# Designs tried in a protein design chat: VH-VL binders against Ribosome maturation factor RimP (rimP). Part 17

Target 1, 164 residues: Ribosome maturation factor RimP (rimP), of Thermodesulfovibrio yellowstonii (b5yjx5)
Amino acid sequence: MNIKELKDKITDYANIVGEQEGVEIVNVEIYPGGKGLTLRIFIDKEGGVTIKDCENFSRAIEAILDVEDPIKSSYTLEVSSPGIDRPLKNKKDFLRNIGRDVKITTKEKIADNTFFIGKIVDVGDDWVRIEIQETKIKGSKKKGKTELLFIPFNKIIKAQVYLG
Short names: E, the ipSAE of ESMFold2; O, the ipSAE of OpenDDE; V2, 0.75 times the mean of E and O plus 0.25 times the DockQ between their complexes.

## First folded at step 7 (VH-VL; framework fv_zigakibart)

Design M2 (at its last look DockQ between E and O 0.03; V2 from the best seeds 0.00; counts 0 for: pae E 13.1 > 2, placed apart)
Fold by OpenDDE, look of step 7:
Structure M2 (fold): chain C 164 residues (1-164), chain A 119 residues (1-119), chain B 107 residues (1-107)
Amino acid sequence: as target 1 above (164 residues)
Amino acid sequence: QVQLVQSGAEVKKPGASVKVSCKASGYTFTSYYMHWVRQAPGQGLEWMGYINPSGGSTKYNEKFKGKATMTSDTSASTAYMELSSLRSDDTAVYYCARDSYTWGYFDYWGQGTTVTVSS
Amino acid sequence: DIVMTQSPSTLSASVGDRVTITCKASQSISSYVAWYQQKPGKAPKLLISAASSLQSGVPSRFSGSGSGTEFTLTISSLQPDDFATYFCQQSYSTPLTFGQGTKLEIK
């Protein structure tokens, strides 16, 4: 089993537990750590995630991991809320954040740039529209004119809320 | 040069369907969203929705959901809009209009297709 | 939906006149307004985008201004070719919406 396959499997387990615990799985990360693999699972829910939520989730998923035993080495489990660092990955994420500033990195140039900071003003089936407040290119602050930018989801590498 | 050429005028009975075509040329068809705009006689312009030829995703004005169906054929560089269950108030000129990533401004238009619904 | 209220509905003017058409948005839309010219039996033609950006090939006598909720299209000196119907359009959010139009007629 490779890391991708393991990640998928862990994600499946996480989703099962998430449904049981009433939390949403935001992201699953697996990376080498000092004591084997580190599993980092980000959870969220309406109203916010509490420490108790994290504890409950941790216990539940550990129980599954103990039974299924997908990891053949030692591992560390970390469960936390993504907080403001929650990545925006899908339409629902962007819809939830209409009116907020976001920073977006694209895989290709759009309007001659690949990094954008702007306010979400509209969301389509496969795109987000932002009012650009600032365009940053590596090493330069270019205060561009305010413009409305249409960004397809499939061109986004990374997006998250920007607090300024 | 960019051109959008639409199909000819249509006369239909109530309850019928009509499919309008918009053939694009002079640019990469899949690189631009195609919008449809309606103009009823003596009325203003009304946005109906768009299609992304790349992947076929669509967004409709709520007013036209169930009425209009937008499709595209990338091999033919053609966008289509089908209107179903035609009523007299569907009588209008229908335009296809191109929009790029500079979203919301229509720089190229088809010549329009008149659809007349009458008993 | 954002409502674009355009005024006047009809405007009579003479060649050489300065005319102004106004468009008011039901909410703030920053500067995301376009202006179109439409002649009978023809598709609209984009004149101005982003409230003030003149499109290529459009005569300099056309200009746009405004931000927030109030926008204007100005023709500094009317030419015979300018008598047509003009529409404003907001591009701030979907559904995209247009003004009702202003028919500019020769006096």
Scores: ipSAE 0.026, ipTM 0.660, lowest interface PAE 4.2, mean pLDDT 89
Fold by ESMFold2, look of step 7:
Structure M2 (fold): chain C 164 residues (1-164), chain A 119 residues (1-119), chain B 107 residues (1-107)
Amino acid sequence: as target 1 above (164 residues)
Amino acid sequence: QVQLVQSGAEVKKPGASVKVSCKASGYTFTSYYMHWVRQAPGQGLEWMGYINPSGGSTKYNEKFKGKATMTSDTSASTAYMELSSLRSDDTAVYYCARDSYTWGYFDYWGQGTTVTVSS
Amino acid sequence: DIVMTQSPSTLSASVGDRVTITCKASQSISSYVAWYQQKPGKAPKLLISAASSLQSGVPSRFSGSGSGTEFTLTISSLQPDDFATYFCQQSYSTPLTFGQGTKLEIK
């Protein structure tokens, strides 16, 4: 199984549990580590997600994971609500959000732009690397192309998780 | 230590079938996906598919659906790949390869089984 | 299918040279790339996973880099044992695909 197939399978399980528990699945992320995985499932509902919602969802999804055993390595399960208004300020903030979309505003132009929406793919000591759709012909966004950009932390005015 | 030992070379006529085995040792067989990769003479490597020994689920490269059948025997720690309706262009070396924790990187390989299809 | 295009197809080099082999993906695949070494009559050997992670027991003269669509395998100081064929492989989505190989030959 590749990472896309694993993510799809976990998403299917999560959607089934979400219907049972009355929550919507916002995102499923799988982060590789030294032979281990972190499985993060973001859930939401009208009026906001409570700690009990996360606990109930976790119990239900763990039961399915125990039976189906789709992840052969060690893994950590994390269930949380999305925090769209929380800024990403330091290396640890970006590391915790690898695989998520982020919106970043920079002090100076990078690749002719100062505003970026893209997926965090890698984080170094003083930079973040994001995968974005190629962005414009003049003032309009062009679809269908992607690129990877290094954005130095010292050029970032603001960064936030993007759920759009 | 981890070891994958494949069955010996086969010479077959067109239209026949062949079943290649891959015996695993040195690790928990059901904890890792097993892949099959072929290499035709003078050619590169071509992924054929995988089996999850825990439960027996499979995924095939569309090119080999109907040609290849992957199975496993957990009590024997052995994966199998059967090729049916052999043609001369099925002549190749066939490898089993262990998945590195469902990442699709192959950290251990069998020695390869040469299948030759000729009249 | 994701096509992995290696260059060069054949690389002629001398012991001690720094060599670089490139692999280009037909679409972005993040860092889900492995590199393998294959000697005649032998199975491939995993050198690099996740574009840059060196496997245990692989000499430190081997390194990998890249993300997105372009990836490199570098041998910093070529040794006699390094003459072989090298393959990149994407693990981003099925079907898993390999580059067509780069044969590293003695000049």
Scores: ipSAE 0.000, ipTM 0.534, lowest interface PAE 13.1, mean pLDDT 84
ESMFold2 (binder alone), look of step 7: mean pLDDT 94; pTM 0.959

Design M3 (from J1 with heavy chain R100S T104Y; at its last look DockQ between E and O 0.02; V2 from the best seeds 0.00; counts 0 for: pae E 14.4 > 2, placed apart)
Fold by OpenDDE, look of step 7:
Structure M3 (fold): chain C 164 residues (1-164), chain A 121 residues (1-121), chain B 107 residues (1-107)
Amino acid sequence: as target 1 above (164 residues)
Amino acid sequence: QVQLVQSGAEVKKPGASVKVSCKASGYTFTSYYMHWVRQAPGQGLEWMGYINPSGGSTKYNEKFKGKATMTSDTSASTAYMELSSLRSDDTAVYYCARDSGSYYWGYFDYWGQGTTVTVSS
Amino acid sequence: DIVMTQSPSTLSASVGDRVTITCKASQSISSYVAWYQQKPGKAPKLLISAASSLQSGVPSRFSGSGSGTEFTLTISSLQPDDFATYFCQQSYSTPLTFGQGTKLEIK
């Protein structure tokens, strides 16, 4: 079994456990470590992943791995949240982050810019709409005009949550 | 000149389906989202959803999910909306309306003339 | 869903009058409001977008104002052609929603 095949199998097991535990499988990574293979599984869920979620997931998937025994060598299992650095790539990613600030880089200019920071206010199948707050001009009490930008997914190079 | 021409009035029985067409001209059909809005007799306007003719992506008002199906034919520059399992409360004038554009997305700058769908026993 | 509450439902006025129609949003929608005019048996016509942007061909007697949750459509001097039903609409987020309309009638 090659690494690709192993990854596919582990991903399948992870998805099964994910469904049971109520978490989404974001990514599975397999790479050689100092003590054999390292299996890193990234999980996520609405509202955020807790340490307990990771523990439960780890226990569950280890049970499957023990039974199925797809790895013939020693391995280390790591389960973690992707954190704030998780890229937003699809509708689901943007939907889960409605109301949050995101930074978006586009491949072409939108409203004369290619970089945006704003709050996700709406999401379609192929677009995200963000609210950009005009930077308070230092000294002006005027609430900066908010602007909504309509950004098609196909114009996005990179998007991720922005914590400010 | 931008024009949206809709199909003619329909009279249907409960349980039947109807497909309304909206032929666009005077602009690049795939460059603008097409929305559908209905107006029941004596009632206000209700947004039903939209289709992006470029790629065919759709978004429906939850109220009309399962009721309305939006499609488009780029070769004919025509948008379609099918209503299924028609009921009496589906009786309304249905409008296609072009989105004003990406910068001011969500406004309807051009409208079809409307299609009256009457559902009666 | 964002609810647009339009008032009044009916308005009687005379030619030459200044009339104001109000629309209140259930939440802040910045300036993303449009106003439409609809005559009997006709499709709505876009008058104003982005709360205050007058569409091409629309008479200057029409104006829009407001931000946040309160918006107004004003006709400075009512003309005979202005008697119709007017609707506000928010474009802030889906589902897009309309006010219930204001029927402007001749007094």
Scores: ipSAE 0.633, ipTM 0.854, lowest interface PAE 0.9, mean pLDDT 92
Fold by ESMFold2, look of step 7:
Structure M3 (fold): chain C 164 residues (1-164), chain A 121 residues (1-121), chain B 107 residues (1-107)
Amino acid sequence: as target 1 above (164 residues)
Amino acid sequence: QVQLVQSGAEVKKPGASVKVSCKASGYTFTSYYMHWVRQAPGQGLEWMGYINPSGGSTKYNEKFKGKATMTSDTSASTAYMELSSLRSDDTAVYYCARDSGSYYWGYFDYWGQGTTVTVSS
Amino acid sequence: DIVMTQSPSTLSASVGDRVTITCKASQSISSYVAWYQQKPGKAPKLLISAASSLQSGVPSRFSGSGSGTEFTLTISSLQPDDFATYFCQQSYSTPLTFGQGTKLEIK
């Protein structure tokens, strides 16, 4: 089984467990290490993920892994919450955060700005669309105007969830 | 102390066949894919294919289908690559290389010392 | 097939220099890149996997970066032992392919 097939299979299991445990799957990472494998699953939940959420998810996913036995070598399972400051790097990162506010820095000006705070409203193969109120300048007042901006992924330097 | 030890240099005439061996030690042979990589004189590296020693399944670079045959002997912890219908442009160093994981990653963490195959009249 | 193009083909540098070798993929391959060092008469040695993950036993002066189509291998302070040819390799899809190599010459 190649790494793409293994990752897809583990992701399928994780999504099944996530639905049952009331958590969202943020990312599945698989790394070689020493004589085995590290399997790292990031989960999220509205209001935040608790240690119990991680433990419950770990127990459920381990039960599936024991039955399905997709990994023939030794492995280490890690289940954790992503930090709020982890960057959004690919289409899946943006898709999982539709409806959340994001801060984005671009390498070129778009609509006369290189820094944006807005709500993710749509995600394509090569772009994200955000809804912003207005570009805020220190000392200025919000005008209440809503603008939709198309931002190509190849122009993004950094993006991350914005909570305040 | 993972080690891959290949068979010695071979000199062959055009039309002959050669079988290169790669004996593995220091790890569970059936838990890792084995790849073969060619390096012609003055040239870069060229991936030829792999074998999964657990069950013997293979994948070949299309360029080498019909030229290379990859097999393994799990009881001897040895991978083999046979080249058929040798031509002068098959002259190269042939390496076995271990995949870094028990599933396909495509990163080669240990290499054999190489086997020089020379095809000349 | 994914073509990996290295630059430069030959690089001359002095001990202590910072050296950068680049590799460009003909399509986006995420971070599925390895870097190898090959000394004359020896097999290649894996330095970096997954674009930036340093292999065990490789000196920390080696580092890798990049994603998508552009990748770099950096040697922060060149040592005499670093004279070799360096190859990038994509592991995104078969056939697996290598760059043409960069020969690093140390005076």
Scores: ipSAE 0.000, ipTM 0.491, lowest interface PAE 14.4, mean pLDDT 84
ESMFold2 (binder alone), look of step 7: mean pLDDT 94; pTM 0.958

Design M4 (at its last look DockQ between E and O 0.68; V2 from the best seeds 0.00; counts 0 for: pae E 10.6 > 2)
Fold by OpenDDE, look of step 7:
Structure M4 (fold): chain C 164 residues (1-164), chain A 122 residues (1-122), chain B 107 residues (1-107)
Amino acid sequence: as target 1 above (164 residues)
Amino acid sequence: QVQLVQSGAEVKKPGASVKVSCKASGYTFTSYYMHWVRQAPGQGLEWMGYINPSGGSTKYNEKFKGKATMTSDTSASTAYMELSSLRSDDTAVYYCARDSSGYYTWGYFDYWGQGTTVTVSS
Amino acid sequence: DIVMTQSPSTLSASVGDRVTITCKASQSISSYVAWYQQKPGKAPKLLISAASSLQSGVPSRFSGSGSGTEFTLTISSLQPDDFATYFCQQSYSTPLTFGQGTKLEIK
């Protein structure tokens, strides 16, 4: 078995566990090092991933790995959230980040702007609604008014969580 | 320390066969896949395939199917590469190389044999 | 097959120089790239695996970076022992393939 095949298998197992635990598998990484292989699995969910979620997921996937025994050497398992650097690309991504501030760049002007920082307040099938606190428009004096903005997904070039 | 020692240089005529050996030491022979890589004069490196000494399973580059046959002898900790129906364009240095990962094929080569020059000439 | 296009084919540099070699994959291969050093009459030596993982015993002046389709090997300060031919290699899928090589020679 090559590492890619192993990764694919682990990903399959992870997806099964993810479905059971109510988390999404963002990424699976395998690294050589330490005592055998390092398996790093990134998970996410609406509202954010808790330490408990990671623990539960770890336990569950280890159980499957023990039964299926795909890894023929020692391994270390790491389960974590992808962090704030994950791009928001689809409805699921935005849903997971409801209540969070995001920065969005659009390919065309919306309300005379192409860059937005706001809190995700609602998500539709092909759109996100954000509460804008600040629009970085060079020269715009609009301090202090919160505005709800509707942004279709197809107009978004880039979106990610913003911590300020 | 890990060592891969290959057999000596070979000079063959077209149509002949040659079998190159690669003796492994310093590690558990059956725990690592062994790859073969060739390098023709003035050319780059070409992956030929690998063998799992544990069980003898092989995977060949399609380019070398029918040309190369990989085998191993666990009792001798030796991998073999046989080239058949030799042609002039088979002239190259042939390397055995250990996969960097045990039990799996990671696809990186951390230890290499010294190479075996096979020359095919009329 | 995945094609690894390495550039430049030849590079002339002086001791102390910073040099960079690039490898482009014909498709995304994540970080499944290794770099080798080969000196005349010798077998290749593994320098870096997984795009950026330095092998044991390899000087820290060597580094690898990149993901997806573009990868780089960097020597921060060239030493006399570094003049050799360098190869990139993908381990993303079989058949495993190498770049055509970069000959690093003394200016």
Scores: ipSAE 0.203, ipTM 0.695, lowest interface PAE 1.7, mean pLDDT 90
Fold by ESMFold2, look of step 7:
Structure M4 (fold): chain C 164 residues (1-164), chain A 122 residues (1-122), chain B 107 residues (1-107)
Amino acid sequence: as target 1 above (164 residues)
Amino acid sequence: QVQLVQSGAEVKKPGASVKVSCKASGYTFTSYYMHWVRQAPGQGLEWMGYINPSGGSTKYNEKFKGKATMTSDTSASTAYMELSSLRSDDTAVYYCARDSSGYYTWGYFDYWGQGTTVTVSS
Amino acid sequence: DIVMTQSPSTLSASVGDRVTITCKASQSISSYVAWYQQKPGKAPKLLISAASSLQSGVPSRFSGSGSGTEFTLTISSLQPDDFATYFCQQSYSTPLTFGQGTKLEIK
């Protein structure tokens, strides 16, 4: 069996578990390592993946792997979310990151800026709405002001998760 | 250490057959797929197919179906390739090559035999 | 069948030079590419698997990159031992196919 065929089979199992656990399968990767292989499954969901999500997915996929025994060598299972440097490009990408901070660069000015950092609060068919907290007042003990900004997808040059 | 030792050079007449052997050592023979690759004089590399020594299943490049027959002898840790109905354009160096993964065909060849030159001439 | 096209066919260079060999696939093959070095009268030697994974025992001056249809092998500072013929090979689907080779010669 070719490794690509093994990857396809594991992906089928992963998609079944993903539907059960409420996560999307972003990618499945298989690498050689030592006498066996490393199996990496990237999962995601709206609002972001937690450590508990990864743990639950790992247990469920391991149960199927134990029964079906598709991997004849030793292996290491790694379950994780995609890296922060993955661009957000379409509605689905933004939906998966609702509740997270993102940085967005636009091709033209919106509210006198072309660069934005804010929390994704809603996503439409052709726009994303972000919540921006004003940060220009420094040294104040006052609660920051929240602003809502609509950004059409067709004005976005680049968007990605922002960690601060 | 992993080694693949192939049988010696062969000179054959058109219409004959030849069976090239590839003796494996330094690893569990039945745990790795074995591929065959040929190289005609002054030419590049051409994949011919593979055999899984565990159970004997094979996959051939369509170009060589009917020409090449791949077998193995697990008790001797040896893979074989037989070429039938030899023609002058079968003249080449034939290599056995181990797949890098023990249980699957990854298609990356981490160890190679020294090559067997088969010359077909009248 | 997936055609792997290497360029250049011959490359003349000096010890210490940085060289790059390119391999183009006739369709997208993800990162399922290997690179081999072959010296006259010898079997090929695996340098890189999965487009960028350096084989154990291969000097770090060798590197690979690429995904999809275009792949490169780079030697950052040529050594005398590096003059050889180099082949790319796709492992995406059977029949497995090799590029036609790039001969790296001493200038």
Scores: ipSAE 0.005, ipTM 0.534, lowest interface PAE 10.6, mean pLDDT 84
ESMFold2 (binder alone), look of step 7: mean pLDDT 94; pTM 0.957

## First folded at step 9 (VH-VL; framework fv_bexmarilimab)

Design N1 (from A14 with heavy chain Y104R R105Y; at its last look DockQ between E and O 0.49; V2 from the best seeds 0.00; counts 0 for: pae E 4.8 > 2)
Fold by ESMFold2, look of step 9:
Structure N1 (fold): chain C 164 residues (1-164), chain A 124 residues (1-124), chain B 108 residues (1-108)
Amino acid sequence: as target 1 above (164 residues)
Amino acid sequence: QVTLKESGPTLVKPTQTLTLTCSFSGFSLSTSGVGIGWIRQPPGKALEWLAHIYWDDDKRYNPALKSRLTISKDTSKNQVVLTMTNMDPVDTATYYCAHSKYVRYGSGYTFDYWGQGTLVTVSS
Amino acid sequence: EIVLTQSPGTLSLSPGERATLSCTASQSVSSSYLHWYQQKPGKAPKLLIYGASSRATGVPSRFSGSGSGTDYTLTISSLQPEDFATYYCQQYGSSPLTFGQGTKLEIK
């Protein structure tokens, strides 16, 4: 089978294991390397993956790969979290990060700004709702009110998790 | 540039508690997959794993020594601390801290960066 | 507990020769979790091979690793003077994390 067919098969295995182990599959990457094939499976979990999540997923996926033997050559298997800089692009990306701070850049002004930092509080089919802190009132250092903004996905240039 | 350095006393008396600090730079313990391990080596002897702490604050101990070991981290100071109680002359060794990263075939439970080590002598 | 037994305990060879170092596990270990380190006197260990066969960054191509299950091998194809050191294998496929007892590679 070709690389795309192999990726689909590995993704199917990964999704089965992910459901059982309580983690979500963010991405599967396969590419050739000097020592054979490199297989990368990115997992995530609400609140962040733990070392136990990584261990449990790795053991389970390895067991399936050993039995099914879909890769005839040598290969390198990598299991990791997507990291703090991974872009949020679709509904699933934002759903996985409900409760986390995100930074978003938009194509056009929304509420007079094109850059936002806020906590993801809700996600719809075509939008994300974030809670942001209104900037200081002129001449006052007291923090203002919290503001909720709806940002349509189709107006987002870039979004990623923000660690302040 | 990843660096680690062990610090603490080089001489302790039997029954005393040893406290070692690993100070590091070039990485963050908040990064998923990152851990710090402690390994010791008695003079002329093999390496022995002591403890591990991971980014999610999960802690692992060598079961032979678990009752005597405590590991903790201070992410804001880029430090990991190992405490070992009831020291004995057999505990005389060079103590290393080392960076690890969990990624299979990358640094999955490997120690890819090590400190220089600190010799701790336990003697009356 | 997985015991890693390295053989030989000491290997005496001349520069230019081929070295073969063995690491045998008391039970099967996924190759993903079997690693090799080099240690010179007075220095910290240095990672050489991870995942049984992958060279760490900056490790010369004369170093290679192979094996699976319980039997793993480190090979140095043409010994250089700087290669005379002690070599350790390590696993964490199962807790606790363990090292082999080492193979000392010395000048004959």
Scores: ipSAE 0.181, ipTM 0.640, lowest interface PAE 4.8, mean pLDDT 84
Fold by OpenDDE, look of step 9:
Structure N1 (fold): chain C 164 residues (1-164), chain A 124 residues (1-124), chain B 108 residues (1-108)
Amino acid sequence: as target 1 above (164 residues)
Amino acid sequence: QVTLKESGPTLVKPTQTLTLTCSFSGFSLSTSGVGIGWIRQPPGKALEWLAHIYWDDDKRYNPALKSRLTISKDTSKNQVVLTMTNMDPVDTATYYCAHSKYVRYGSGYTFDYWGQGTLVTVSS
Amino acid sequence: EIVLTQSPGTLSLSPGERATLSCTASQSVSSSYLHWYQQKPGKAPKLLIYGASSRATGVPSRFSGSGSGTDYTLTISSLQPEDFATYYCQQYGSSPLTFGQGTKLEIK
């Protein structure tokens, strides 16, 4: 079994466990580390991941790995939360971050800007509405004005939580 | 750079309450997966785990000492406080606070950064 | 609680020699929950091995960990002068978190 195949299997197991434990699987990474392979599984949950979530998920995934035994050698399991560095890519990501400040870069100019920092106030099927506190305009800064901006998802290049 | 530092009294009388503060920098206790634990070590003896607090305010205690221990955090100040009641000479030890990456290393508690420790002597 | 018993209590060796340290658990512990620390006199412990066999950042390749179930081993392939210290194993497969009593590695 090659690494890709293994990753796919681990991802499948992770998704099963995720569903059972009520957590989302964000990513699975497999890489050489220490002695053998390191399996890093990124999980997330609405409202934030708790230590109990991590414990429960870890226990459950280990149980499956013990039974299925997809890895012939020793491995290290790591369970992580992506934290604030998680990119916002879809509606669900934006919904879980309503009320938080985000930084958004767009493919094209919206209201003469391509970079925005604002608070998520509403989310639709294919758009996010943010309350902008600061906009970077070519040659000018509009500071101190709050405005609502509608941003379609398909125009977003990058979006992340912004802590200021 | 991650740093931790223990502070508090270095001399405590029997039956008194010990209050230790762990001040840290280089990380936030608001970050998922982050925890801070307290470990003590009597002179020339082994390490003993006391308590642990996580970013989500989940608290864990050594069952043998639970009745005497209280752990709390102030995330905004980057501080964790440990209190231990009814101190006895047997509690004389170097007390450490340590950063834990439980989430990163699975379900095992790993202490990857430690304070320098503070020696607490319990004596009349 | 899970009791970790380390052996030997003291190990006297010379630089260049191979060191083998044992940690035995009173009950089975998952390898993911077994860790090793190095402690030098007057200093705080330092994480050495996590998850039974993974080296912490900056740990030389001469250090290795192995084992499963109740039996774990820390090996130093060729001792360097800076390796003489006390080593502790630690588990948290079950509450409470516990440490071994330590193995003191001293220069012969």
Scores: ipSAE 0.271, ipTM 0.719, lowest interface PAE 1.4, mean pLDDT 89
ESMFold2 (binder alone), look of step 9: mean pLDDT 90; pTM 0.929

